# VH-VL binders against DnaJ homolog subfamily C member 27-A (dnajc27-a): the designs that were tried, part 3

Target 1, 260 residues: DnaJ homolog subfamily C member 27-A (dnajc27-a), of Xenopus laevis (African clawed frog) (q7zyf1)
Amino acid sequence: ALRIKVISMGNAEVGKSCIIKRYCEKRFVPKYQATIGIDYGVTKVHIKDREIKVNIFDMAGHPFFYEVRNEFYKDTQGVILVYDVGHKETFESLDGWLAEMKQELGPQGNIDNIVFAVCANKIDSTKHRSVDESEGRLWSESKGFLYFETSAQSGEGINEMFQAFYSAIVDLCDNGGKRPVSAINIGFTKEQADSIRRIRNCKDSWDMLGVKPGATRDEVNKAYRKLAVLLHPDKCMAPGSEDAFKAVVNARTALLKNIK

## First folded at step 4 (VH-VL; framework fv_dalutrafusp)

Design r3 (from l8a with light chain S31N)
Fold by ESMFold2-Fast, scan of step 4:
Formats: sequence, C-alpha cells, structure tokens
Structure r3 (fold): chain C 260 residues (1-260), chain A 121 residues (1-121), chain B 107 residues (1-107)
Amino acid sequence: as target 1 above (260 residues)
Amino acid sequence: EVQLVQSGAEVKKPGESLKISCKASGYSFTSYWINWVRQMPGKGLEWMGRIYPGDSDTNYAGKFKDQVTISADKSISTAYLQWSSLKASDTAMYYCARHIAVAGTWYFDLWGQGTLVTVSS
Amino acid sequence: DIQMTQSPSSLSASVGDRVTITCRASQSIRNYLNWYQQKPGKAPKLLIYAASSLQSGVPSRFSGSGSGTDFTFTISSLQPEDIATYYCQQYYSYPLTFGQGTKVEIK
C-alpha cells in the first residue's frame, strides 16, 4: 500500500488545523496532540481505486516552534500551504515559508519533487479581503502549485482541495517522484508574473512604467512599448494580466499629458 | 562551529580585477542564501545582492548588477564577490552574511568578519 | 526602493538612561523590520526581528515596536557595552535597505 507524508505550513491563526480537522472528521486517527507544536494523525483515502495511507503532520506556524518544525520537513510528498485572504501579511509570508522548508531540505530535497496545495483560506469572511483571487492564483501557478479558495468554517473548497491534492501526489509517485511536465505549463513566464506583481504594487505612473520621475517622452514610450508587448492579452495568460496591461496603458496616457 | 570566514584586506589600483571570498563552515552551505553588504568608510550598510549556493540563483540590487558578480563554489563551501575593473568608489568594508527564514520572517543571523578593500591611484 | 530614515543620527546618554531610536519607512512595510547592532570594528549583530521579536540570547533591555511606516527601538537601561551604531532594515521588498544608522555614545 502506498504511504505518503503531508505537512501543513503557514502563519499562526490562518486556519491550518481547522482545514485538516474539517476534512478528516471521522477519518482521522490522532496519534498525539499539539503540545510540541505538531499534531500527527493517520487517515486512509481512495484515489483511482487505490488505498493510500496518509500521515498528516499539522505544524504550528508560530516562530516559537521553529526548531521543532525543522525535524518534520524531510521525506514529505505534499504540503498544504495556508494563508488568510483577510490578512495580506500571511500571503506575503509564503515565500518565507518556502525558504524555511528549502533551508531544512537542502539541495537533495528539491521543492519540485513535492506537491503544494495553496489554500487561500477564510473566504467566508464578508468583511475584508486583502488578497484578490488573481494575486493568490498568480503566485501559486508561477511556482507550479495547486491553488484553492477555501473556508474551514463553511467547508467550502475543502473536499475539492484534498481530492486534487492527493491525486497530484499519486501522479507524482507514479512518475518516479517527479512532477509531470504538464504541471508547469502555466501559459506565462516568470518575467510576466514578476511584472504583473510589480505593477500591482506601484503607487504612481512613473513606477508602473519603470521609469524615473521626469523621464522624457521618448523614455516613457520605450518603457510602455516593452511592457505593453510583454503583458498583451494575446501574449500573456497570467491571472491579473488584463488589469496590469490596462494600468500600463493608463500610466502612459497620464504621463504624456504633462511631457513637453 | 557555525561561521563565515572572509578573505584578508586588499589594496588595489583603479582598473584592476579582484575576487574576495567568504568560506562557510559548521552548517549546510547549499541550504542558505549568502548576501553581500557594503559599508563605505564612515557610512552605513548597503545591500548588494545574494546567492543561493545550491543552484547558484542570484539577485542583485539594481546599482550593483553591472558592477560586480556574485558566485559560489559548493565543493569548498565558498561564496565570492568579484569586480572586473575596480574604481576608487569601491573602497569599502565588504561583509558576507547568511540569510535565514523563520516563520515567514527573514534576517541576517550570521556575519563574516568583513574584508576591507582599498582602491587608490 | 524603500527609503529608511533613522532619528537621531547620533546621541550621547549616561549609563542607566532610557534610549529611544526611531525608524521611518517611505512606504508601509507592515512589521517586516529588523534591528542590528554594530560595535566599532565588528560586523553587525541581530537584536530584534519582525519589528518586536527579541532574538535569542539578546538582553531583555532591548525592545522594538511599531508597524507600517513608524518604528521604535528602545534600550531601557543603557550599559557601557551598548556603545555602538544601531541600524533598522526592511525586508518587505528587494532591494533590502537599511537606515543610515544611529550612533550611541556614553557621556
């Protein structure tokens, strides 16, 4: 029988434990509780008519448990990477979480050999959303990760996430521990993704075009042409590309009104 | 002992090439980013760039991208900072530092002792 | 690039005094701010990370607070060994940037 190890990662209070508990009700056999910062349990799932034994390590996200978490990154087939859509800092911490894991795994534990399911959690909140779906999806897909909108509170997205996650892990195991080539066919480049993220964070038209304040009309038009081609809807399938393209067009128009 | 040991002080003339080193010991060299930080005489700290020795991935601060090359040799756990042609304005103390990620935070937890580079005509 | 401005640039205080240094970011960096201590002739040493978290082994007289654009670093009771230059550093976006430094001297 196929045995797989999965872990959860993400900041404290983003809802990791609630996601695992929601899915594993009556299927989860806890082996110990979170007194050391790791909840460990075992469950059985059926994927493609195969019975799979899943060892789940629900890792506390608090910095206090850093040294304990370090012992549990190795030999992992899957990661459930969780952030809170209402708290943008938890999303911005994701690259730091990947770096923490990469530090422990070293070069032999290539992240490309691990399936990641990114959970944009707490979508049930109607009060405040600080990370748009397009932003979370772009970040996830640019890394070859699965992306899901979830609510541990309502149960929305949870079963869909786990089914796709486990299926991807089975595919990885059947492919000799390597991700299939199709998993990284995302329809856009790193340069396009980086450009969209940069433009989204810009506060003025000079920054959006990547030119210094006071740039000449020729400099503005050259920067515009490069970005317009890079982000054109016909050339870029990335989430958020249309908004970024529109921002670039509008930035050029605004700047050229006041240039000699 | 976990440490970063840098090469000794250098005195050079403008136009000369230079390569300084940062040797890691006591930890997995290929698992952590190594950063280079410049401090001009009497001035503050300035981040130049970084390298991940496991795959030689690099990031540079824009002003340094065309001035220096950052590299690493994982067989001897050593990171390098090099100039093809030095300028007087390159006179500074150069530090290497390990960047560690903990629960989504980043900081420099280990520093080399520094390499003083003096460039004068 | 994100500009980090410290205040004051230098100060002189007596042993036992409460010392406060401020750091201002040109844009919101949330709590992505570290504080380093650099003694004369030595490499910098981390004191505070994530704006307010004390690094292991660092004396409790050092503390940090703030979020967004305004940050404060405090030494509750200045000791002779605290003579150093202190730097704030943001890690919200690349390139990483430091404040210009605050030199702390004892009268």
Scores: ipSAE 0.308, ipTM 0.657, lowest interface PAE 3.3, mean pLDDT 86

Design r4 (from l8a with light chain S28D)
Fold by ESMFold2-Fast, scan of step 4:
Structure r4 (fold): chain C 260 residues (1-260), chain A 121 residues (1-121), chain B 107 residues (1-107)
Amino acid sequence: as target 1 above (260 residues)
Amino acid sequence: EVQLVQSGAEVKKPGESLKISCKASGYSFTSYWINWVRQMPGKGLEWMGRIYPGDSDTNYAGKFKDQVTISADKSISTAYLQWSSLKASDTAMYYCARHIAVAGTWYFDLWGQGTLVTVSS
Amino acid sequence: DIQMTQSPSSLSASVGDRVTITCRASQDIRSYLNWYQQKPGKAPKLLIYAASSLQSGVPSRFSGSGSGTDFTFTISSLQPEDIATYYCQQYYSYPLTFGQGTKVEIK
């Protein structure tokens, strides 16, 4: 039987353990020892008529458990990466979590060879939502990661996530440990994704076009043309591209009204 | 032990080139970002930029992007900060520091002892 | 760039006193703030990370609090070895920026 190692990552209190408990019939709760920060379980699943033995390490997200978590990153095939849609800080921390894992794996253990399932968790609290679906999906897909909207409380999205996650790990193992999913297959480039994220975080029209305050009409139009070609809806299928394109158009219009 | 050891103090004239070093030991050099921080005499700390030695990826603060070059030689676990042409305004203490990611947070957990660079005519 | 402003720029206190330093960010940085101690002639040393978390090996008399734009660093009972300049530092956005520093001296 195929044997795989799965770990959970993400800030404390984003609901990692609740996701695992919901899916794994509470089998991991009796084994949890708060003092060590790791809950270990073993399960068998059947994906595409193949039996898979899964070792799951539910890793506490608190900084106090940093040294303990470091012992468990090696030889991982899959990561369930969790954030809370109601707390944008937990989403903004995801790059830091990837960096923590990369620190321990070193140059020999590229995260590109690991399947990631990103869980935008606690969607049942949408009235306090601070991270849009398009924002979370763009971040995830730009890295070649799977993206799911989940609620551990309602069970929404949980089974769909685990089924796709395990299926992707099977595909990874069948391809000699190489992840078959790439950003190119989803209709956008890294440059397009980076531009959309940059524009979303801009505070004014000068920043949106990537020009300095006081830029000339010609400089504004040159920057606009570059971004308009890059983000045109016919050329960019990335989540959030239409809003980014509209923002670029509006930024140009606003700046040109006051430029001689 | 885990440490960063920097090269010794330098006294230079304006227009001269300089390359100072930061040698890591006791940990996986290629797995962590190395940052350079400047402190002018009697002033506070100023972040200059960083390098990831595993692939030599670099990021610079805008103020320093065209003034210095950050590089690393992973075969000897050493990071470098280099000027092609020094100015008197480059007189400062220069620190290298390891930037560590822990549970989604980032901080400087390990610092070199500093390299004093004095540029005078 | 995010500007970090510390208050006061310097202070003098007696051994055993409670010392409070504040740090204000020019925009919301959540809890993405660290505090460093720099003794004369030495490299900085991390004391507090993520606004309120005490670094391993650092005495419990040091603490931090705050979120958003306003942050506080406290020494509950000042000791002679605490004479130093203290810096706040944001890591919410690049470039990383430090406050101007607060010099703590014994009167």
Scores: ipSAE 0.531, ipTM 0.811, lowest interface PAE 2.2, mean pLDDT 87

Design r6 (from l8a with light chain S31H)
Fold by ESMFold2-Fast, scan of step 4:
Structure r6 (fold): chain C 260 residues (1-260), chain A 121 residues (1-121), chain B 107 residues (1-107)
Amino acid sequence: as target 1 above (260 residues)
Amino acid sequence: EVQLVQSGAEVKKPGESLKISCKASGYSFTSYWINWVRQMPGKGLEWMGRIYPGDSDTNYAGKFKDQVTISADKSISTAYLQWSSLKASDTAMYYCARHIAVAGTWYFDLWGQGTLVTVSS
Amino acid sequence: DIQMTQSPSSLSASVGDRVTITCRASQSIRHYLNWYQQKPGKAPKLLIYAASSLQSGVPSRFSGSGSGTDFTFTISSLQPEDIATYYCQQYYSYPLTFGQGTKVEIK
């Protein structure tokens, strides 16, 4: 049977272990003790009528276990990258988690050969949601990662995530360990995705349009026209494009009120 | 074992060139950003810039852009900070530091001992 | 550039005193703030990362709190070896910026 290595990554208390336990209940055979920060288990799954043996390393997210986690990044085929939709800081930490993995793999290590399933977890929470689905999906898809909304508590999204995740890993293995070229991001460009993310993070209208404070009416309108064409609903299908387009329109209106 | 060792103190005259070093050992030099931090006598810390030795990618703080050059030689695990023409205002302690990502956070976990550069006539 | 301002610039306290230093960012940096200790003649040492997390090996009398623009660093019971200058540092965006430093002296 095909053998694959999967690890979990993400901040402490985002629900990584609950996701794994929910899916693998009673089929997870632990080999390492939790005291070292790694729960190692083995399970068998069937994908497209093929039997796959999965070695799962559920890595503790606390900084205390940094040196232990580093020993387990190598030779990985798949990563379950988890954040809590109710705590935006766990989402913002995802780039740092990717950097931690890249540090161990080195500059020659290519994460393009690893399947990532991003889990926007705790969607069942009664707390106010801090990370919109469009925001999480845009971040994930811009990197070529799979994106899922999950709840370990209710079980929502869990089976769907694991099935798609394992299927993608099988495709990776069948393609000589390289991720197949896919049209997963058909409908938008890197420039469009970068612009949407930049606009979401802007503090003022000048920054949203990419102009300096005090820009002339002509400069404001030129910048606006460029962004409006780039983010037009007919030309950009990226998650969050509609909100970004509205923000650009509103920024122009606000700036022009004070410019002649 | 894991350490950053900087070159010794320098005493120079205005207009002279200088290249100071930061040698890494005990870890994968090409996998981490190396940063340079200046501290003028009796003053605080100022970030100058950084280099990723794996591909020589660099970023500079605006104040130091075009004043210094940061480079690295991965064959000897050494990063450099260089001036083409020193000024008296360059008198300072210069630190190199490794920037590490841990559990989604970033910080300077490893520092060189510092290189004191004195520029006077 | 994000400007970091510390208060006070210096303080003098007795052994056993509670010492509090504040750091203010010119814009929201969320929890992307570290605190470093620099003893005379030595390189800085990380004490607190991500605003409130204590670095391994650092005594528990040191703590940090805050988010957004306002942050505090506390030494619950000042010891003689704590004589140093303390710096906050944001890593929300480049260029990285430090506060001007707070010098802590023992009476």
Scores: ipSAE 0.349, ipTM 0.723, lowest interface PAE 3.5, mean pLDDT 86

Design t1 (from l8a with heavy chain A103S)
Fold by ESMFold2-Fast, scan of step 4:
Structure t1 (fold): chain C 260 residues (1-260), chain A 121 residues (1-121), chain B 107 residues (1-107)
Amino acid sequence: as target 1 above (260 residues)
Amino acid sequence: EVQLVQSGAEVKKPGESLKISCKASGYSFTSYWINWVRQMPGKGLEWMGRIYPGDSDTNYAGKFKDQVTISADKSISTAYLQWSSLKASDTAMYYCARHIAVSGTWYFDLWGQGTLVTVSS
Amino acid sequence: DIQMTQSPSSLSASVGDRVTITCRASQSIRSYLNWYQQKPGKAPKLLIYAASSLQSGVPSRFSGSGSGTDFTFTISSLQPEDIATYYCQQYYSYPLTFGQGTKVEIK
């Protein structure tokens, strides 16, 4: 039987514990009380007729538990990384969570040897959604992470996430503890992903093209050509690329109307 | 004890070279970014740049990119800030600070005591 | 670069007074803002992180609020040991930038 260690990461109140309990309630045997900010349990699951013994560490996200969480990052095979689609700050904190883990693992601990399942949680919320699916998916896939839309409240996406997550961990273990080259399909480059994210956050046409206000026609056209080639639909399969390309085209048109 | 200890005050003339140090103790030096922050007399704080000692990756603020070099020596847990040719405008207090990621946030949780650099003719 | 502007540049208040300092970012930084205290002759010390979270060991009279471009730092009841310059700092994008500082003095 394969033995794996899984941890949960993410801000307080994003629903990490609810996700784990929603799927694992009858399969999760709690061993420790959550007084130290770590809820530990053991469960057995079957993936492709293989029995897997899973040690799950549900880690409290509050800064008060930082010192305790540090003791549990090592020897991890999988991470369930959770944010709340209704609170963009929890999504923006994800890079900080990766950095916290990397601090404890040190330069010898490569996160490329760990499977990450990103959970865009609380999709059942009736409040305005702050993080579009394309945005969350782009961030996740650009890092080689699995991406899921989930609702701990309704149960939507939970079982699908855990099945794919455990299957990916099995593949990692079968490949000598290293991620197989074909395990994650990415149809775009890091440069393309970074450009799409930058363009989404721009408010005006000058910023979208990466030029200063008052740039000449030649400077605008040079910047446009670079971005148009990079983000062309024939060359970029990234989530959000179509909207980013259209934004770049529109930005050029808007700027050139005011430049004779 | 977790701390950053910086080298002592320096008095230099324009055109001279200088290398100041920031020695870490009590934690894993290679696991955290070290940042350099300048404070000119009577003025506020300016971020200059950072280094990740584990792989010597560096980032500089544009204003400082060609004026200073940030480096680190893993074997003695020490980060450095150096100038090839000092100018009077480099007169300032220089702080090193550890950048820590906690619960998805980043902040400077540990600071050196500062190194006063005075450049005058 | 993101510019951080603090108001006021300096203030004088009496012990027990409520002191308010504001910080404005040139563009939205969400809640990616920290507040530091620098006492005369010393290195800065973190008080508030992520706009509103109080650092462990920091007295509860210090608080922060705001998001986007407008942020507020408050000392609910000023004490003599609070004489210092206070700085806001954004960590939304590089280069990291600080406000110009607000000097707090007791009358």
Scores: ipSAE 0.508, ipTM 0.793, lowest interface PAE 2.2, mean pLDDT 87

Design t10 (from l8a with heavy chain V102I)
Fold by ESMFold2-Fast, scan of step 4:
Structure t10 (fold): chain C 260 residues (1-260), chain A 121 residues (1-121), chain B 107 residues (1-107)
Amino acid sequence: as target 1 above (260 residues)
Amino acid sequence: EVQLVQSGAEVKKPGESLKISCKASGYSFTSYWINWVRQMPGKGLEWMGRIYPGDSDTNYAGKFKDQVTISADKSISTAYLQWSSLKASDTAMYYCARHIAIAGTWYFDLWGQGTLVTVSS
Amino acid sequence: DIQMTQSPSSLSASVGDRVTITCRASQSIRSYLNWYQQKPGKAPKLLIYAASSLQSGVPSRFSGSGSGTDFTFTISSLQPEDIATYYCQQYYSYPLTFGQGTKVEIK
């Protein structure tokens, strides 16, 4: 049987443990109760014609457990990376979580050889949603990660996430430990993804085009041409690209109304 | 010994180019972001930008994006801050600092000793 | 950009005094705030991260509290070696921004 190691990452209170418990209620065999901020369990799953033994390490997200968590990053095949769609802070922490893992794996360890399933959790919440699906999906897919909308409370998305996640890990193992290039990653570049994220966070038209307030007509048009080529719908298939392209077009129009 | 060692003080004239360095030792250089922070004489701290040496990914504060270039050389574990044309207003202490990520939190846990840049005519 | 404003800009206190510095953000930054100490002629040193967490090796007389827009940094019993400028810093949004600093001197 194929043996794999999976860990969970994400801020405290985002629902990591609830996701694992929801899926594993009938499939999880706890062998160990951790007192050090790591819950350990073993489960068996069948993916297609393969029997897989999964060792799951549910890692506490508190800073106090940093010294303990860093010992568990090694030899990992899969990561369940969780945030709360109702608390944008938890989404913004994801780059920090990836950085913590990269710090502990060092230059010899490569996260490109690990399957990540990003869980946009608590989609059932009645509170205002602070992270749009397109935002979470763009971040995830730009890194080659799987993206899922989940609710540990309702069970929505949980089985679908784990099925795809384990299938991807099997594919990784069959591909000599290398993450396969997904069709989703074909159609946009890192520069395009970064540009879309930047434009989404811009406050005004000057910022959207990357020019200073008071820029000349020529400077505005030069910046616009660069972004329009980069984000053209025919050349950029990234989530949110059409809205970003439209924003760039509108920014140029707005600025040129006021430039003499 | 985990440390960041910066190049020595510089005295330059307006219009000259300059490249200052920050050499890392005692840890995996390619695994952490290196940030540059400016402190003008008698003033507070200003974040300029950062680089991830593993892939040379950079982020700049808008104010500094057109003024400086941040780069890194993995083979010698060194990060750089560069000006094509210095101005008197660039006179300041420049610090490099390692940005560590722990449980989604970010902070500067290791700082260089600083490089004083004086630009005068 | 998120603007960070500290109060007071400077203060003088006696050894053993309780010193309080405040930091206000122009918008909510939740708990994404750090506090640094800079002694004359030296690089800054981290004291508090995530608004209230004490960095390892930092004396327990230093503490932080607050969330959202209003934050407090406290030295419970001022020591001579605490003469320094203290800076708050937000890491909620880029660009990273610092407060203007609070200079702490002993009478």
Scores: ipSAE 0.046, ipTM 0.568, lowest interface PAE 5.8, mean pLDDT 85

Design t11 (from l8a with heavy chain V102F)
Fold by ESMFold2-Fast, scan of step 4:
Structure t11 (fold): chain C 260 residues (1-260), chain A 121 residues (1-121), chain B 107 residues (1-107)
Amino acid sequence: as target 1 above (260 residues)
Amino acid sequence: EVQLVQSGAEVKKPGESLKISCKASGYSFTSYWINWVRQMPGKGLEWMGRIYPGDSDTNYAGKFKDQVTISADKSISTAYLQWSSLKASDTAMYYCARHIAFAGTWYFDLWGQGTLVTVSS
Amino acid sequence: DIQMTQSPSSLSASVGDRVTITCRASQSIRSYLNWYQQKPGKAPKLLIYAASSLQSGVPSRFSGSGSGTDFTFTISSLQPEDIATYYCQQYYSYPLTFGQGTKVEIK
């Protein structure tokens, strides 16, 4: 039987422990108490007619548990990275979680050989949503990560996430612990994804085009042309690309109206 | 010509409501964030929150989210900070400031002159 | 919240002296730090942005350096008009937070 190690990461109170409990039910046998900062369990799953033994380490997200968490990053095949769609700061912390893991793995440890499933959790509370699905999906897919919308409270998305997550880990293990070379094209580049995220976070038209306030008509048009080609719907299939392209077109129009 | 002009000093009693203003001129009001910063007498600067007048999107510092409301009126290029019920602890100088954002760099490049609010019994 | 700690809280120096102020963030903020000058009775004025970039129109005697958690602000040759309180401010994360300020006086 294939044996895999999975860890969960994310800020305190994003609901990652509830996700683990929801899926594992009675299959999860805690080995460490919450006061130590890590709950360990063993479960068996069947993926593609194969029995998989899963060791799950549910790691507490609080800074107080950093020294305990760093012992558990090694030899990991999968990571469940969780944030709360109602608290944008938990989403913004995801890059920090990746940085923590990279520091502990060192130069010899490559996160490209690890399957990540990003869980945009607590979707059951839509009125408190502060991170759009397109934003979370873009961040995740730009890094080669799986993206899921989940609700530990309702159970929505949980089984689908774990099924796809474990299937991807099986594929990774069958490929000698390396990411498959013939992966399906995600339809966009890192540069396109970075541009869409930058534009989404900009509120003024100068910043959207990447020019300083007071830029000339020529400077505005040069910046516009670069972004318009990069984000054109015929050239970019990234989540949010249509909105970003429209924002760029509108920014140019707004700026050119007031340039003398 | 590019400026932020704030309303005049206010003297109020605890429990009274108040709305102070910050009028922008000389630039596209709807294209820049407006921030509110508090300075209690003899103390340092505290960021309270901001508004993007183009779509009325707001962000508040947690300490202030239930104490004040930030709003804007695009038709007169004016941002507002308001209290439903003032407390003595609200006595401070209040500044509005324009937020420049470009290429990942953010700073306050234009400030109002300040509005002194005194709350005493 | 990211806490910004400035030192010293106040200092007295003579005209022509080199003045250094330190600002420490409770977590890494990269280079997302600004420095403001506030003269008595006036609104703050931006001097340095992105840790080390001098704002247009600001005298070259003002400079900033640092990244991550430790930052410094320097006045290479203190002038009488530099009597003010100086504040660092991070814009890495909301809420935006300021240091407690450093009061610079002439002795």
Scores: ipSAE 0.000, ipTM 0.377, lowest interface PAE 19.4, mean pLDDT 81

Design t12 (from l8a with heavy chain V102Y)
Fold by ESMFold2-Fast, scan of step 4:
Structure t12 (fold): chain C 260 residues (1-260), chain A 121 residues (1-121), chain B 107 residues (1-107)
Amino acid sequence: as target 1 above (260 residues)
Amino acid sequence: EVQLVQSGAEVKKPGESLKISCKASGYSFTSYWINWVRQMPGKGLEWMGRIYPGDSDTNYAGKFKDQVTISADKSISTAYLQWSSLKASDTAMYYCARHIAYAGTWYFDLWGQGTLVTVSS
Amino acid sequence: DIQMTQSPSSLSASVGDRVTITCRASQSIRSYLNWYQQKPGKAPKLLIYAASSLQSGVPSRFSGSGSGTDFTFTISSLQPEDIATYYCQQYYSYPLTFGQGTKVEIK
């Protein structure tokens, strides 16, 4: 039987332990020991008619457990990255979690050899959502990660996420522990994704075009031309690209009306 | 001990090439990001880019992506910052710094002593 | 790029005074802000990370607060060894950017 190691990562209070508990109640072997800052479980699942033994480590997300967590990143086949859609800072922390993992895996541990499932959690919340689906999906897909909308409270998305996640890990193992070159089909570049994210975070038209206040008409038009080509509907299918393109067009129009 | 030691001061003419170094000791060099930060005389700090020595993954600030090359040699735990053709505007103190990342935070916890590069006439 | 603006650019205060430095980001960076101290002729040293967390080994007279676009760095009781330039730095997005620095001198 295939044996895989899975870890969960994310800020404190994003609900990652609830996701693990929701899926694992009645599935995990009751014989396990918890390390300070790490909860550990073992289970068996069947994927593609194969029996898989899963060791799952639910890592405490508080910074003060860093020295405990760092020992458990090694030899991992899968990562469940969890954030809270109602708290944007938990989403913004995901790059930090990736950096921590990359740092602790060292020179021979490449995150490109690991399956990541991103869980946009707490979609059942009635409060205003601070991270749109398009933003979470863009971040995830730009890195070749799986993206899921989940609710540990309702159970929505949980089984679907684990099924796809384990299937992807089986595919990784069948490809010699490396993600197949053609397994990830991304219809956009990192430059396009970065531009969309930057534009979404801008408050004014100067920032949206990437020019300083007081830029000349020629500077505005040059910046616009570059972004318009980059985000053109024919060339960019990234999540959020249409809104970013519209923002760029509107920013140019607004700035040119006020430039002498 | 845990430290970053940079190469000595350089005096160059415009158009010359230059490669400065940052040697790590006392920790796993290949497990941490190394960043390069520029400080022009009398000015503030400016991030240039970083490298993860374990796989040579790099990120550059847009301003510097076509001006410098960041590299690392794992066998001697040394990171490099290189110019193919120096300009007078490259005159600055250059620092290397180790990046610590955990639980969504990252910061520079260890710095080299700096390498002064002077480019004139 | 995210622009970081510090105020004031320089200040002079007496030993024992409370010193306050502010840092403004051109867009929201949440709490993704660090503060560094740079003494003359030396490399910068981390004092505060994540807007308000004191680095190990740093005296408790240093503190930070704020979120979003407005941040404050405070020295509750200025000491002679605190003569330095202080920099804020955001790590919300690439490229990482620093404030222009605030030079602290003792009268």
Scores: ipSAE 0.005, ipTM 0.461, lowest interface PAE 12.1, mean pLDDT 81

